Miniprotein binders against q9bqp7. Designs and how they scored, part 6

Target 1, 240 residues: q9bqp7; the task's number for its first letter is 96
Amino acid sequence: VPQNWFPIFNPERSDKPNASDPSVPLKIPLQRNVIPSVTRVLQQTMTKQQVFLLERWKQRMILELGEDGFKEYTSNVFLQGKRFHEALESILSPQETLKERDENLLKSGYIESVQHILKDVSGVRALESAVQHETLNYIGLLDCVAEYQGKLCVIDWKTSEKPKPFIQSTFDNPLQVVAYMGAMNHDTNYSFQVQCGLIVVAYKDGSPAHPHFMDAELCSQYWTKWLLRLEEYTEKKKNQ
Key: E = the ipSAE of ESMFold2; O = the ipSAE of OpenDDE; V2 = 0.75 times the mean of E and O plus 0.25 times the DockQ between their complexes.

## First folded at step 26 (miniprotein)

Design t26 (at its last look DockQ between E and O 0.25; V2 from the best seeds 0.00; counts 0 for: pae E 2.3 > 1.5)
Fold by OpenDDE base, look of step 26:
Structure t26 (fold): chain B 240 residues (1-240), chain A 80 residues (1-80)
Amino acid sequence: as target 1 above (240 residues)
Amino acid sequence: SPEEYLKEAIELAREAIRADERGDYRKAILLYFEALELLFKALEKETDPERREALEERAWEYLRRARELRELLEERKKRE
């Protein structure tokens, strides 16, 4: 049980999404400060087993590709991910600034992969927007807040070359999502709250993306795990 | 059983050592990774904390050795 328990949902905020479709999605810039990001907390609190698995994967990839090949691979993966997020932001933004460069971005296998998900996405309220939890003292940059199949969600877009049909295969992504939810629900920059999360795994080959929907109950479960990770991080920092 | 996976992993690790001794670093690395897969299967089933710790320690050892051999292999390739 977390020592510093804090609710994921804000009882002071209405559970009902205000019916007014925001005309423009929020895009709050991330401020660089001493406050740790969600990503940093998760990275520094990985279990020995998680670290081991990642290291094993890395070493195997280096064996197959060589060191230079692996660096190139990693760079390409990063670039593809970035381009995918940029393309999604462009698609989900009401301001169609489709530059020629944007057309090429839209032709990616990843974009094709998520088309069926995008059909169920509406009411975009935030894109690439910073969230801060003032009490728990962490920050994050969320990908998207929108309605998925009529439910307001924090949506996190992921790219993968391998199928991830189960939410368990997404590692700490559920923790990231609920961390963003909790922060947003208590961030004064936002007038609404979210009760659901969605992890979308897009595939390079254009095969249908896997949506991993997280209802309020599942979010609450992962929230407890997130709080434990945050406490662990805080303790580690005090001891440094 | 976890014990069976461990036994098989140890056998593969021994083969890896033999491959290393022959200078077949690539084979040795692959064998260590195969051994690691078995150790992970063991860990999936093992519930005893002490046994889990032992499995994890062994896994780290195999990974460390595989990494070292990879570095040696890369150095050799640079010299060719």
Scores: ipSAE 0.125, ipTM 0.661, lowest interface PAE 2.2, mean pLDDT 88
Fold by ESMFold2, look of step 26:
Structure t26 (fold): chain B 240 residues (1-240), chain A 80 residues (1-80)
Amino acid sequence: as target 1 above (240 residues)
Amino acid sequence: SPEEYLKEAIELAREAIRADERGDYRKAILLYFEALELLFKALEKETDPERREALEERAWEYLRRARELRELLEERKKRE
């Protein structure tokens, strides 16, 4: 149980955006500061077993591809992830982009993979937007806030070469989503809140993406785990 | 048994340390990861919480050194 419990939802805030005055999705810029990011907190609080699994995978890849081959592989994975997020932001933006850019962005296995999910996404409220939790002192950059099958969600887009049919297969991704949710719900830049999360895992070969919906109860369970990771991070910094 | 895996892991780690000390970092990294594979097999079979913690601490030591050696290899490569 966390020593510094704080609620994920804000009872003074509505979970329904004002639909009578449509607006451009929010895109709050990420400010440089000394407050840790969600991803930094999660990276610095990995268990020893998580670190071992990651390093074992790296070593096996290096043995197969060589050092330079592995560096090229990881650079390509990073670039593909960046392009995927740029493509999704462009697709979900209300403003048209150039036809040439739209066609290039749509020419991706990952984009093909999420097409069936995008048909269920509507009411986009935020894209690539910064969040800050002033009380708990962390920041993040969320991918998307939109309705999924009628439920307003923080949506996180992930790329993967391995199938992830169960939420447990997504490791720390649920913690990332609830951390963004909690920050957004208590960030004065946002006039609304969300109670649900969605993790969408897209595949390079275009296979149908796996959606992992998180209702309010599941979000609350992961929120408790996030608070513990944040406490662990804070204690490590205090002792350094 | 966990004891057999641990015995083999320690022997591989001893060889890794020798390679490390003579500056053969590629060989040391390979041997550390071979030792780690056996050490985590021992961990999967171990039920005593005290022994499991000891195995994890040893695995962390080898893993941390292997990561450091990889960084040192990159520094050498830049000088070439």
Scores: ipSAE 0.334, ipTM 0.737, lowest interface PAE 2.3, mean pLDDT 84
ESMFold2 (binder alone), look of step 26: mean pLDDT 82; pTM 0.773

## First folded at step 27 (miniprotein)

Design t27 (at its last look DockQ between E and O 0.87; V2 from the best seeds 0.00; counts 0 for: pae E 2.2 > 1.5)
Fold by ESMFold2, look of step 27:
Structure t27 (fold): chain B 240 residues (1-240), chain A 80 residues (1-80)
Amino acid sequence: as target 1 above (240 residues)
Amino acid sequence: SPEEYLKEAIELAREAIRADERGDYRKAILLYFEAIELLFKALEKETDPERREALEERAWEYLRRARELRELLEERMKRE
């Protein structure tokens, strides 16, 4: 249990249904600063076992591909993820014309993989937008805030080269989603709040993506775990 | 059962050491990885903090040696 509980929802923020206001989805720019990002907190609070598993995976990959092959593999995976997020931002932006962007962004297995999910997504309120938790002092860059099957969600898009998910494939992703949610709900740049999360795992071969819906109760459970990770991070930095 | 996993891991590590001594680095690396996997299975069932720490340190030792051997193997391939 964290020493200092802080709510994931903002009790002072009114229920603001997303009315049909004709506006572009929010895209708050990420600012360079000294407060930690969600991903930095998670990376620096990995357990010994998580560090070990990552190192074991790296050594097996390097054994198979060689040092240069592994560097190229990881660079390619990063580029594919970047292109996927760029394509999704383009598709979900109501004011973008697809012809003004490279059509090759839209022709990938990952985009095919999420098509059945995208038909259930509407009411986009934010895309690739920075969030800052004003009280807990952390930042993030969320992928999307939109309705999924009628529920307003923080949506996180993930790519996977394997055709089916493994238990470990989204290990820290739920923490990332709730951290973004808590930050957004307490960020003065946003006038609404969200109670649900969604993780979408897309596959390179175009196989149907796996949606992982997080209702308010599940988000609260992961929020507690996020607060513990943030607390661990803070304690580690005090001792440095 | 956890004791059986540990026994199997030690046997694989001894086999890895023999391969290492022969210069068969690829075989040694793979055997160390298999031993590490068995150590994780033992850790899932072990509750004694002292024994858990010993298992974790052994797993790190095997992984560090596997990394060293992989670097040696790559250097040998460059000279050939």
Scores: ipSAE 0.379, ipTM 0.804, lowest interface PAE 2.2, mean pLDDT 84
Fold by OpenDDE base, look of step 27:
Structure t27 (fold): chain B 240 residues (1-240), chain A 80 residues (1-80)
Amino acid sequence: as target 1 above (240 residues)
Amino acid sequence: SPEEYLKEAIELAREAIRADERGDYRKAILLYFEAIELLFKALEKETDPERREALEERAWEYLRRARELRELLEERMKRE
């Protein structure tokens, strides 16, 4: 049980979007400060086993590709992810705000992969928007807040070369999603709250993406785990 | 048994050392990786915390050695 329990949901906020549905998705810039990001918290609180597995994978990849080859591979993976997010932001943004769509960005296998998910996405509230939890003292940049199949979700888009049919295979991604949810729900920059999460795993070959929907109950379960990770991070920092 | 997997892992590590001594760094690295896999099989069955810790420490040691050999191999390849 976390020592410093804090609710994921804000009882003071209504689930009903205030009538003024902003026609334009929110895009709050991330302010660089001393406050740790969700990603940093998760990375620094990985288990010894997780660290080992990653290092083993890295060493094997370098053995196969060489150091330069591995660097190139890593760079390409990062670039592909970035382009995918940019393309999604362009697709989900209102047409009037769309900078000249780079048509090349839209022809990716990843975009093809998520088409069936995008059909169920509506009511976009935020895109690439910063969230801050003032009480728990962490920040993050969420990908998307939108309705998925009629339910308002924090949506996190992921790219993968390997199938991830189960939410368990997404590692700490559920923790990231709920961390964003909890922060948003208590961030004064947002007038609404979210109760659901969605992880979408897109595939390079254009095969149908896997949606991993997280209902309020599952989000609450992962929220507890997130709080424990946050406490661990905080304790580690105090000892440094 | 965990003990059998450990024993086999140690044998592979010894073979890796011999490969290293011969300058066959690639073979040594692969042998260490195989040894690590056996240690993980041992961990799947080991319930004693102290023994588990020892297995994990050994796995880290083998990975460290593999990394060192990989660096040496990379240096050699750059010279060729």
Scores: ipSAE 0.504, ipTM 0.866, lowest interface PAE 0.9, mean pLDDT 91
ESMFold2 (binder alone), look of step 27: mean pLDDT 83; pTM 0.791

## First folded at step 28 (miniprotein)

Design t28 (at its last look DockQ between E and O 0.43; V2 from the best seeds 0.00; counts 0 for: pae E 5.5 > 1.5)
Fold by OpenDDE base, look of step 28:
Structure t28 (fold): chain B 240 residues (1-240), chain A 80 residues (1-80)
Amino acid sequence: as target 1 above (240 residues)
Amino acid sequence: SPEEYLKEAIELAREAIRADERGDYRKALLLYFEAIELLFKALEKETDPERREALEERAWEYLRRARELRELLEERKKRE
């Protein structure tokens, strides 16, 4: 049980869109400060097993590709992911946003992969927007807040070369999503709250993406785990 | 059984050491990786916390050795 329990949901906020909700998705810039990011917290609190698995993977990849080849590979993966997120932001942004859609960004296997998911996405409220949990003292940059099949979700887009049909195969991604949810629900920059999460795993080959929907109950379960990770991080930093 | 996987992993690690001694670092690397895979199979079946910890420690040791061998291979490649 977390020592510093805090609710994921804010009882003072309504799930109903207020008529005053801007028609334009929110895009709050991330401010670099001393406050740890969700990603940093998760990375610094990985289990020994998780660290081992990643290191084993790295060593195998280097064995196969060489050091320079591995660097190139990782750079390319990062670039592909970035382009994918940029393309999604362009797609999900209102048409009135003058950013000329780079047609080249739309021609990717990842974009093809998520087409069936995008059909079920509507009511975009935030894109690439910073969230801050003032009480728990962490920040994050969420990909998207939108309705998925009529349910308002924090949506996290992931790229993968390997199938990830199960939510368990997404490692700490569920924790990331609920961390963003909890922060958003208590961030004064947002007038609404979210009760659901969605992890979408897009594939390079254009095969149908896997949606991992997280209902309020599952989000609450992962929230507890997130709080424990946050506490672990905080304690680790005090001892440094 | 976990014990059988552990035994086989240890044997592979011994072969890796022999390969290392012969300067066949690539073979040694592959053997350590294979040994690690067996240790993970053991971990899938092992429920005793102490035994699990021992398996994990051994896996880390083999991975460390693999990393060292990889570095040696890369250094050799740079000299060629």
Scores: ipSAE 0.362, ipTM 0.808, lowest interface PAE 1.4, mean pLDDT 90
Fold by ESMFold2, look of step 28:
Structure t28 (fold): chain B 240 residues (1-240), chain A 80 residues (1-80)
Amino acid sequence: as target 1 above (240 residues)
Amino acid sequence: SPEEYLKEAIELAREAIRADERGDYRKALLLYFEAIELLFKALEKETDPERREALEERAWEYLRRARELRELLEERKKRE
């Protein structure tokens, strides 16, 4: 168990947006500062096995593609992920006009892949919005807060070239979701909280995306694991 | 079984070292990664702290060597 446990939910906060909230989704700007991001914490606390799996993959790709080929491949994968997130923000924005929408962003196997999921998404409350945990002192940039099948969720969109039908195959992604959730629930920029999470894994070939729903109990279980990772990160920085 | 994984990892590592010694760095690199994978499979079931530490340190040693071999392969490509 973590040495410094802290609750994921805020008992003093409603889990429903009030009627006076703006109808346009929140987009809190990310402020670059000294406190660590969720992704930085996770990257710096990878297990030796995680490091090995990534290194093996990297070395095999370099052997097949060459150094330059590998750099181009990873750059293209990153760009496709970025464009996927931009396209989803555009699709989910209620105020976007045709002039503001780049229709070329919508031409993607990844966008085709998520169409069946998007039918179940409504009530968008935040898009590409910064969160900060005021007490635990970490930040993040969440992808989306919206209802999925009637449940208000922090939704994380992921791209993958390989199927990930089980939540366990998404590795640290559940930790990202609960870290964003905990931060949002303790961030004074938000008047409400969320108790559920959703990881959506989209596929390059357009195959139907896999949704991984996380109810409050599952979120609490992963929250404990996130706190351990944050604790490990903090201890490493004390000893550097 | 964990014992079978460990035995096979040792044999692959020995083969990797022989390939490394004769300058066959691509073969050595791939064999080191196979050996490391089997070491981590053995570690999934290992509960003794001393044995876990020994296996992890061995895996780290092979990983460091594999990275060096990739760098050597890249240096050879630059010359050729």
Scores: ipSAE 0.107, ipTM 0.614, lowest interface PAE 5.5, mean pLDDT 83
ESMFold2 (binder alone), look of step 28: mean pLDDT 82; pTM 0.774

## First folded at step 29 (miniprotein; also named t31)

Design t29 (at its last read DockQ between E and O 0.90; V2 from the best seeds 0.61)
Fold by ESMFold2, last read:
Structure t29 (fold): chain B 240 residues (1-240), chain A 80 residues (1-80)
Amino acid sequence: as target 1 above (240 residues)
Amino acid sequence: SPEEYLKEAIELVREAIRADERGDYRKAILLYFEAIELLFKALEKETDPERREALEEKAWEYLRRARELRELLEERKKRE
């Protein structure tokens, strides 16, 4: 158990819509701080097994592609992921109709892959929006807050190539979601809270994306694990 | 049978060392990767913490050597 437990949900907040809230999704700017991001905390607290699997994958890829080929491959994968998130933000933004849009962003296997999920998404509250947990001292940039099949969720979009899935996909995706959720629920920039999560894995070949829904109970379980990772990170930085 | 997997892994590493001595770095690298797969099969069945740690340390040793050989292979290609 963590030494310094903190609740994921805020009893002073509701997850129901307020009539006074704006209809345009929130996009809080990311602050340039010394406090760590969620992804940095997770990266710096990877288990030895996770580090091993990543290094083995890297060495296999370099053997196959060469060093220059591997650099090109990883750069292209990163660009595809970036374009995927940009396309989703455009699709889910009500203001996308106010600007001329490049159809090339919308023509990808990843976007085709998530179409059936997007049909169940409504009530978008936040897109590419910064969160900060002022008490626990961490920040993040969440992908989306919206209703999925009637449940308000922190939604995280992930890409995976087929038939070569990205082996760097980690055991940590649920931790990332709950860390964003806990931060948002205690961030003064937000007037509401979210109790559910959704991880959507999209595929390059357009195959139907896999949704992973996280109810409040599951989120609470992963929150405890996130707090342990944050404590581990903090202890490592005190000793450096 | 963790002991059987470990024995097979050690034999693959002996073959990898012979390939390394001949300068066949690609074959040696692939043999180290295969040995690592056998060590993971042993870890799936091993429950003793000290034996698990030893298997994990050996997997890291083999991965480190595979990386060193891959770097040597790349350097040899640069000279050609």
Scores: ipSAE 0.526, ipTM 0.878, lowest interface PAE 1.4, mean pLDDT 85
Fold by OpenDDE base, look of step 29:
Structure t29 (fold): chain B 240 residues (1-240), chain A 80 residues (1-80)
Amino acid sequence: as target 1 above (240 residues)
Amino acid sequence: SPEEYLKEAIELVREAIRADERGDYRKAILLYFEAIELLFKALEKETDPERREALEEKAWEYLRRARELRELLEERKKRE
């Protein structure tokens, strides 16, 4: 049990999305400050086993690609991910705010992969928007808040070269999602609450993306795990 | 058994050392990776905390050695 328990859901906020479909999704800029990001917390609290597996993978990849080849590979993966998120933001943004859609950004296997998911996405409330949990003292940049199959979700878009048919295969992604949910639900910049999460794993070859829906119960379970990770991070920082 | 996997891993490491001595760094690295896989199989079955810790330490040792050999291999390739 976390020592510093805090609820993921805010009882002071209505569970009903305010009926006013915001005409424009929120895009709150991320402020650079001393507050740790969700990503930083997760990265610095990886288990020894997770660190080992990552390092082993890295060494094997370098053996196969060489050092320069591995750097190039890593850079390309990063770039592809960035372009994918930019394309999604463009797709999900209202037409009036669409900067000249770089048609080239829309021509990707990843975009093809998520088309069937996008059909079930509506009521976009936030895109690439910063969240801050003032009490627990962490920040994050969430990809999307929208309705998926009629349920308001924090949606996190991921790219993968390998199939991830199970949520367990997404590593710390569920923790990231609930961290964003908890922060948003207690961030004064947001007037609504989310109770569900969605991880979408998009594939480079255009094969259908895997949606991993997280209901309120599952979110609560991962929230407890997130709090433990946050406590571990805080303890490590005190000792440094 | 965990002990059998450990024994096999040690044998692979001996072969890795021999490959290293011959300058076949790639072969040595691959053998270390194979040894690590066996250690992980041992860990799946090992319930004793002390033995688990020892297996994990060995895995890290083998990975470290594989990394060192990879660096040497890369340096050799740059000279070629």
Scores: ipSAE 0.599, ipTM 0.897, lowest interface PAE 0.8, mean pLDDT 91
ESMFold2, look of step 29: ipSAE 0.423; ipTM 0.819
ESMFold2 (binder alone), look of step 29: mean pLDDT 82; pTM 0.766
ESMFold2, last read: ipSAE 0.450, 0.506; ipTM 0.837, 0.864
ESMFold2 (binder alone), last read: mean pLDDT 82, 82, 82; pTM 0.771, 0.776, 0.767
OpenDDE base, last read: ipSAE 0.495, 0.488, 0.476; ipTM 0.861, 0.860, 0.854

## First folded at step 30 (miniprotein)

Design t30 (at its last look DockQ between E and O 0.92; V2 from the best seeds 0.00; counts 0 for: pae E 4.6 > 1.5)
Fold by OpenDDE base, look of step 30:
Formats: structure tokens, sequence, C-alpha cells
Structure t30 (fold): chain B 240 residues (1-240), chain A 80 residues (1-80)
């Protein structure tokens, strides 16, 4: 049980979006503060086993690609992910704010992969927006807050190549989502609450993306795990 | 059994050492990886904390050795 328990949901916020919800998605800039990001907390609290699995994967990849080949591969994966998020932001943004759609960004296998998911996405409330949990002292940048099949969710978009062990090791994605949910639900910059999460895994070859829906119950379970990771992080930092 | 998997892993490591001695670094690395996979399969069934720790330590050792051999292999390739 976490020593510093805090609820994921804010009882003072209504689940119903106020009729006065701005038609424009929120985009709060991330401020560089001494406050740790969700990503940093998760990275610094990885288990020895998780670290080992990642290192083993890395060494195997380098054996096959060479050092330079692996660097190139890593750079390409990063670039593809970035472009995918940029494309999604462009798609989900109101048409009036659409900068010149780089048509090239939209012609990706990843975008093709998520098309069936995008059909079920509506009511976009936030895109690439910073969240801060003032009490628990962490920050994050969430990808999207929108309705998925009529349920308001924090949506996290992930890119995956063919099933590589790397994706299987990202067991922390649900923790990231609930961390963003909890922060948003208690961030004064937001007037609404989210109760669900969605992880969407997009595939490079255009194969249908896999949606991982997280209901309120599942979110609550992962929230407890997140709190434990946050406590571990805090303790490690006190000892440094 | 976890014990049988450990024994098989040790056998693979012996073969890896032999490959290393022959300068077949690629083969040695692959054998270390196979050994590590067996250790992880053993860990899935091992409930004793001390045995788990020993298996994890061996896995890290084998990975370290594989990394070293990979670096040597890469250096050799750069010189060719």
Amino acid sequence: as target 1 above (240 residues)
Amino acid sequence: SPEERLEKAIELVEKAIEADERGDYRKAILLYFEAIELLFKALEKETDPERREALEEKAWEYLRRARELRELLEERKKRE
C-alpha cells in the first residue's frame, strides 16, 4: 500500500463536460521545472529485470545491425514516432488551426493503422498538453484527451514495428496513462475529469492498430502501482 | 525443471567459451544469449529468493560477456 495515497479521481469535478467546453483543444506548454516527469519517474524505477531485458534486446540488435546500424535504427524509430504524433495532432486539431498539412506526414503506415480507431475518436479536449499534479509533484505531457466510443479518455499513441521484445517490455505504458489521468484530474488548468484510458499501438505496415482500453477499475489498479513507483522514485532521490 | 535448465545453460556457456577461444565471437555471443534465455525460463518457475538471485546474477554475467565479445567483434569488422 502506498504511504502517500492520493485518489486518481477528483470528487469535486463533474464527469459531465460543461456545455461551455471550448471548441478548441487545450494545449498547455510543458514548463521545465525541477519537478520530475512521468517518463523520468518510470525510467528511474525500472526493475532490474526490466533493465536486463532492455539491455539484452539492445545487444542482440547491435549484433545483427552493428553499432552504426543500431544508431541509425534508433534514430529512425524516434523520427517515425515524432512524425506520427505530429500527424495525429494535425488530424485531431480543428480544421481552422491546421497549419499546411504536410501531406507526406499523412501518408504513413502508422496513420493507416489508426484509421479505424480515429473513427471512434471525437470530442477532442486536449492535444500535446502538459499536466501537473501539484500534491504528488510530478508533470507530464499527454498526447490526447478525447472521447473514444463515447467515453472520455486519456489517449496515448504508440508506434510499434513488428512484434519486437521492446514492445513487450513497455509494461509501463498503462502506468503512464493513469499518471496523466491523475495529474489532469487534479490540475487546476483543466475543468473536467477523465475516468478511462486508451493505449493505441500503431503498426508501421498499416495493419489495424490495437486499442487497449482501460476502464475506471483498471485505471484504479494501475494508479496504485503508479503511486508505488512514485514513492520509490522519491525515496531514491532523497538518498542521492 | 529450473535445475535442468541451469545445467543446460552452463553447457551452452562452456560451448560459448570454446567458440571464443577459437575466435568465433558471433557464435559465442549467440550461445550466451541462448543460455540467458534458459536462465529466464528457470526464473519463471523458481520461487526461492536465493536461487532467483543467483540465476539473475548469472544472467547479468553472461550478458556482460556477450557485450564484451560483441565489442571485440565490431572492432575486428572495422579493421577489415
Scores: ipSAE 0.304, ipTM 0.762, lowest interface PAE 1.2, mean pLDDT 89
Fold by ESMFold2, look of step 30:
Structure t30 (fold): chain B 240 residues (1-240), chain A 80 residues (1-80)
Amino acid sequence: as target 1 above (240 residues)
Amino acid sequence: SPEERLEKAIELVEKAIEADERGDYRKAILLYFEAIELLFKALEKETDPERREALEEKAWEYLRRARELRELLEERKKRE
């Protein structure tokens, strides 16, 4: 259905990382520019139903907590998510001290939640690294590129409070992952590509995180949906 | 079952309006939320595009009113 289809995988690029192990994972800085980010594209192309569900959730939360309580709640959730990603970057970085790593692990139920997943993660190639799709002209900031159970993945870490998910839509999480994959696979800053994705949902209470593995076929299906969202976004920009 | 859900949603809206008119904003908000839930469940099974749009428009209408009432409830809280 996209008018301007483009493949997610790059046939001219290796799907196996360079065997000469890099000592430090890639961390390409995100540059402020005029091309849209993955998150902006997804936010600007939300369906009417998605907007309704988010507003309904917001009003329920404000009714329970009050407007000031909701503001505090969302600030705390953002801070916890930021600390979670910082802790994971520190844990997965080979240059962190053991004492600092141990201290960060003890402070968060989210870190406890992902411990069993981290046992299956190895060969970290990138952490908190910018990607750009030079042909389709979008950017992103991916969380992690590493092997999960022997398969090189773009890994996206998500937080959730048990038992109810927050504002994060599970529908858009796979689109975010494949958008990062497509950008990385067509970004000259990277010499390798990935064919798989992984979404890891961590829980505040420390309950075991849920991994959601995406093989190449599933990634291709979501890639088509991402291209439609990007096409919708560019059409809206023409009319602005 | 979808028809029963729509009929119950109408009943809940009538009760919400009664609570709204007597200033019981918290009750009205909760009744609007219950009606919205039933409309959303009916929407899951609705295949007619015109009926889907009508259900969505009604759900938005009730959500907007619930937001207005919540804002009024917060203003009342300030005066106490």
Scores: ipSAE 0.141, ipTM 0.705, lowest interface PAE 4.6, mean pLDDT 82
ESMFold2 (binder alone), look of step 30: mean pLDDT 80; pTM 0.734

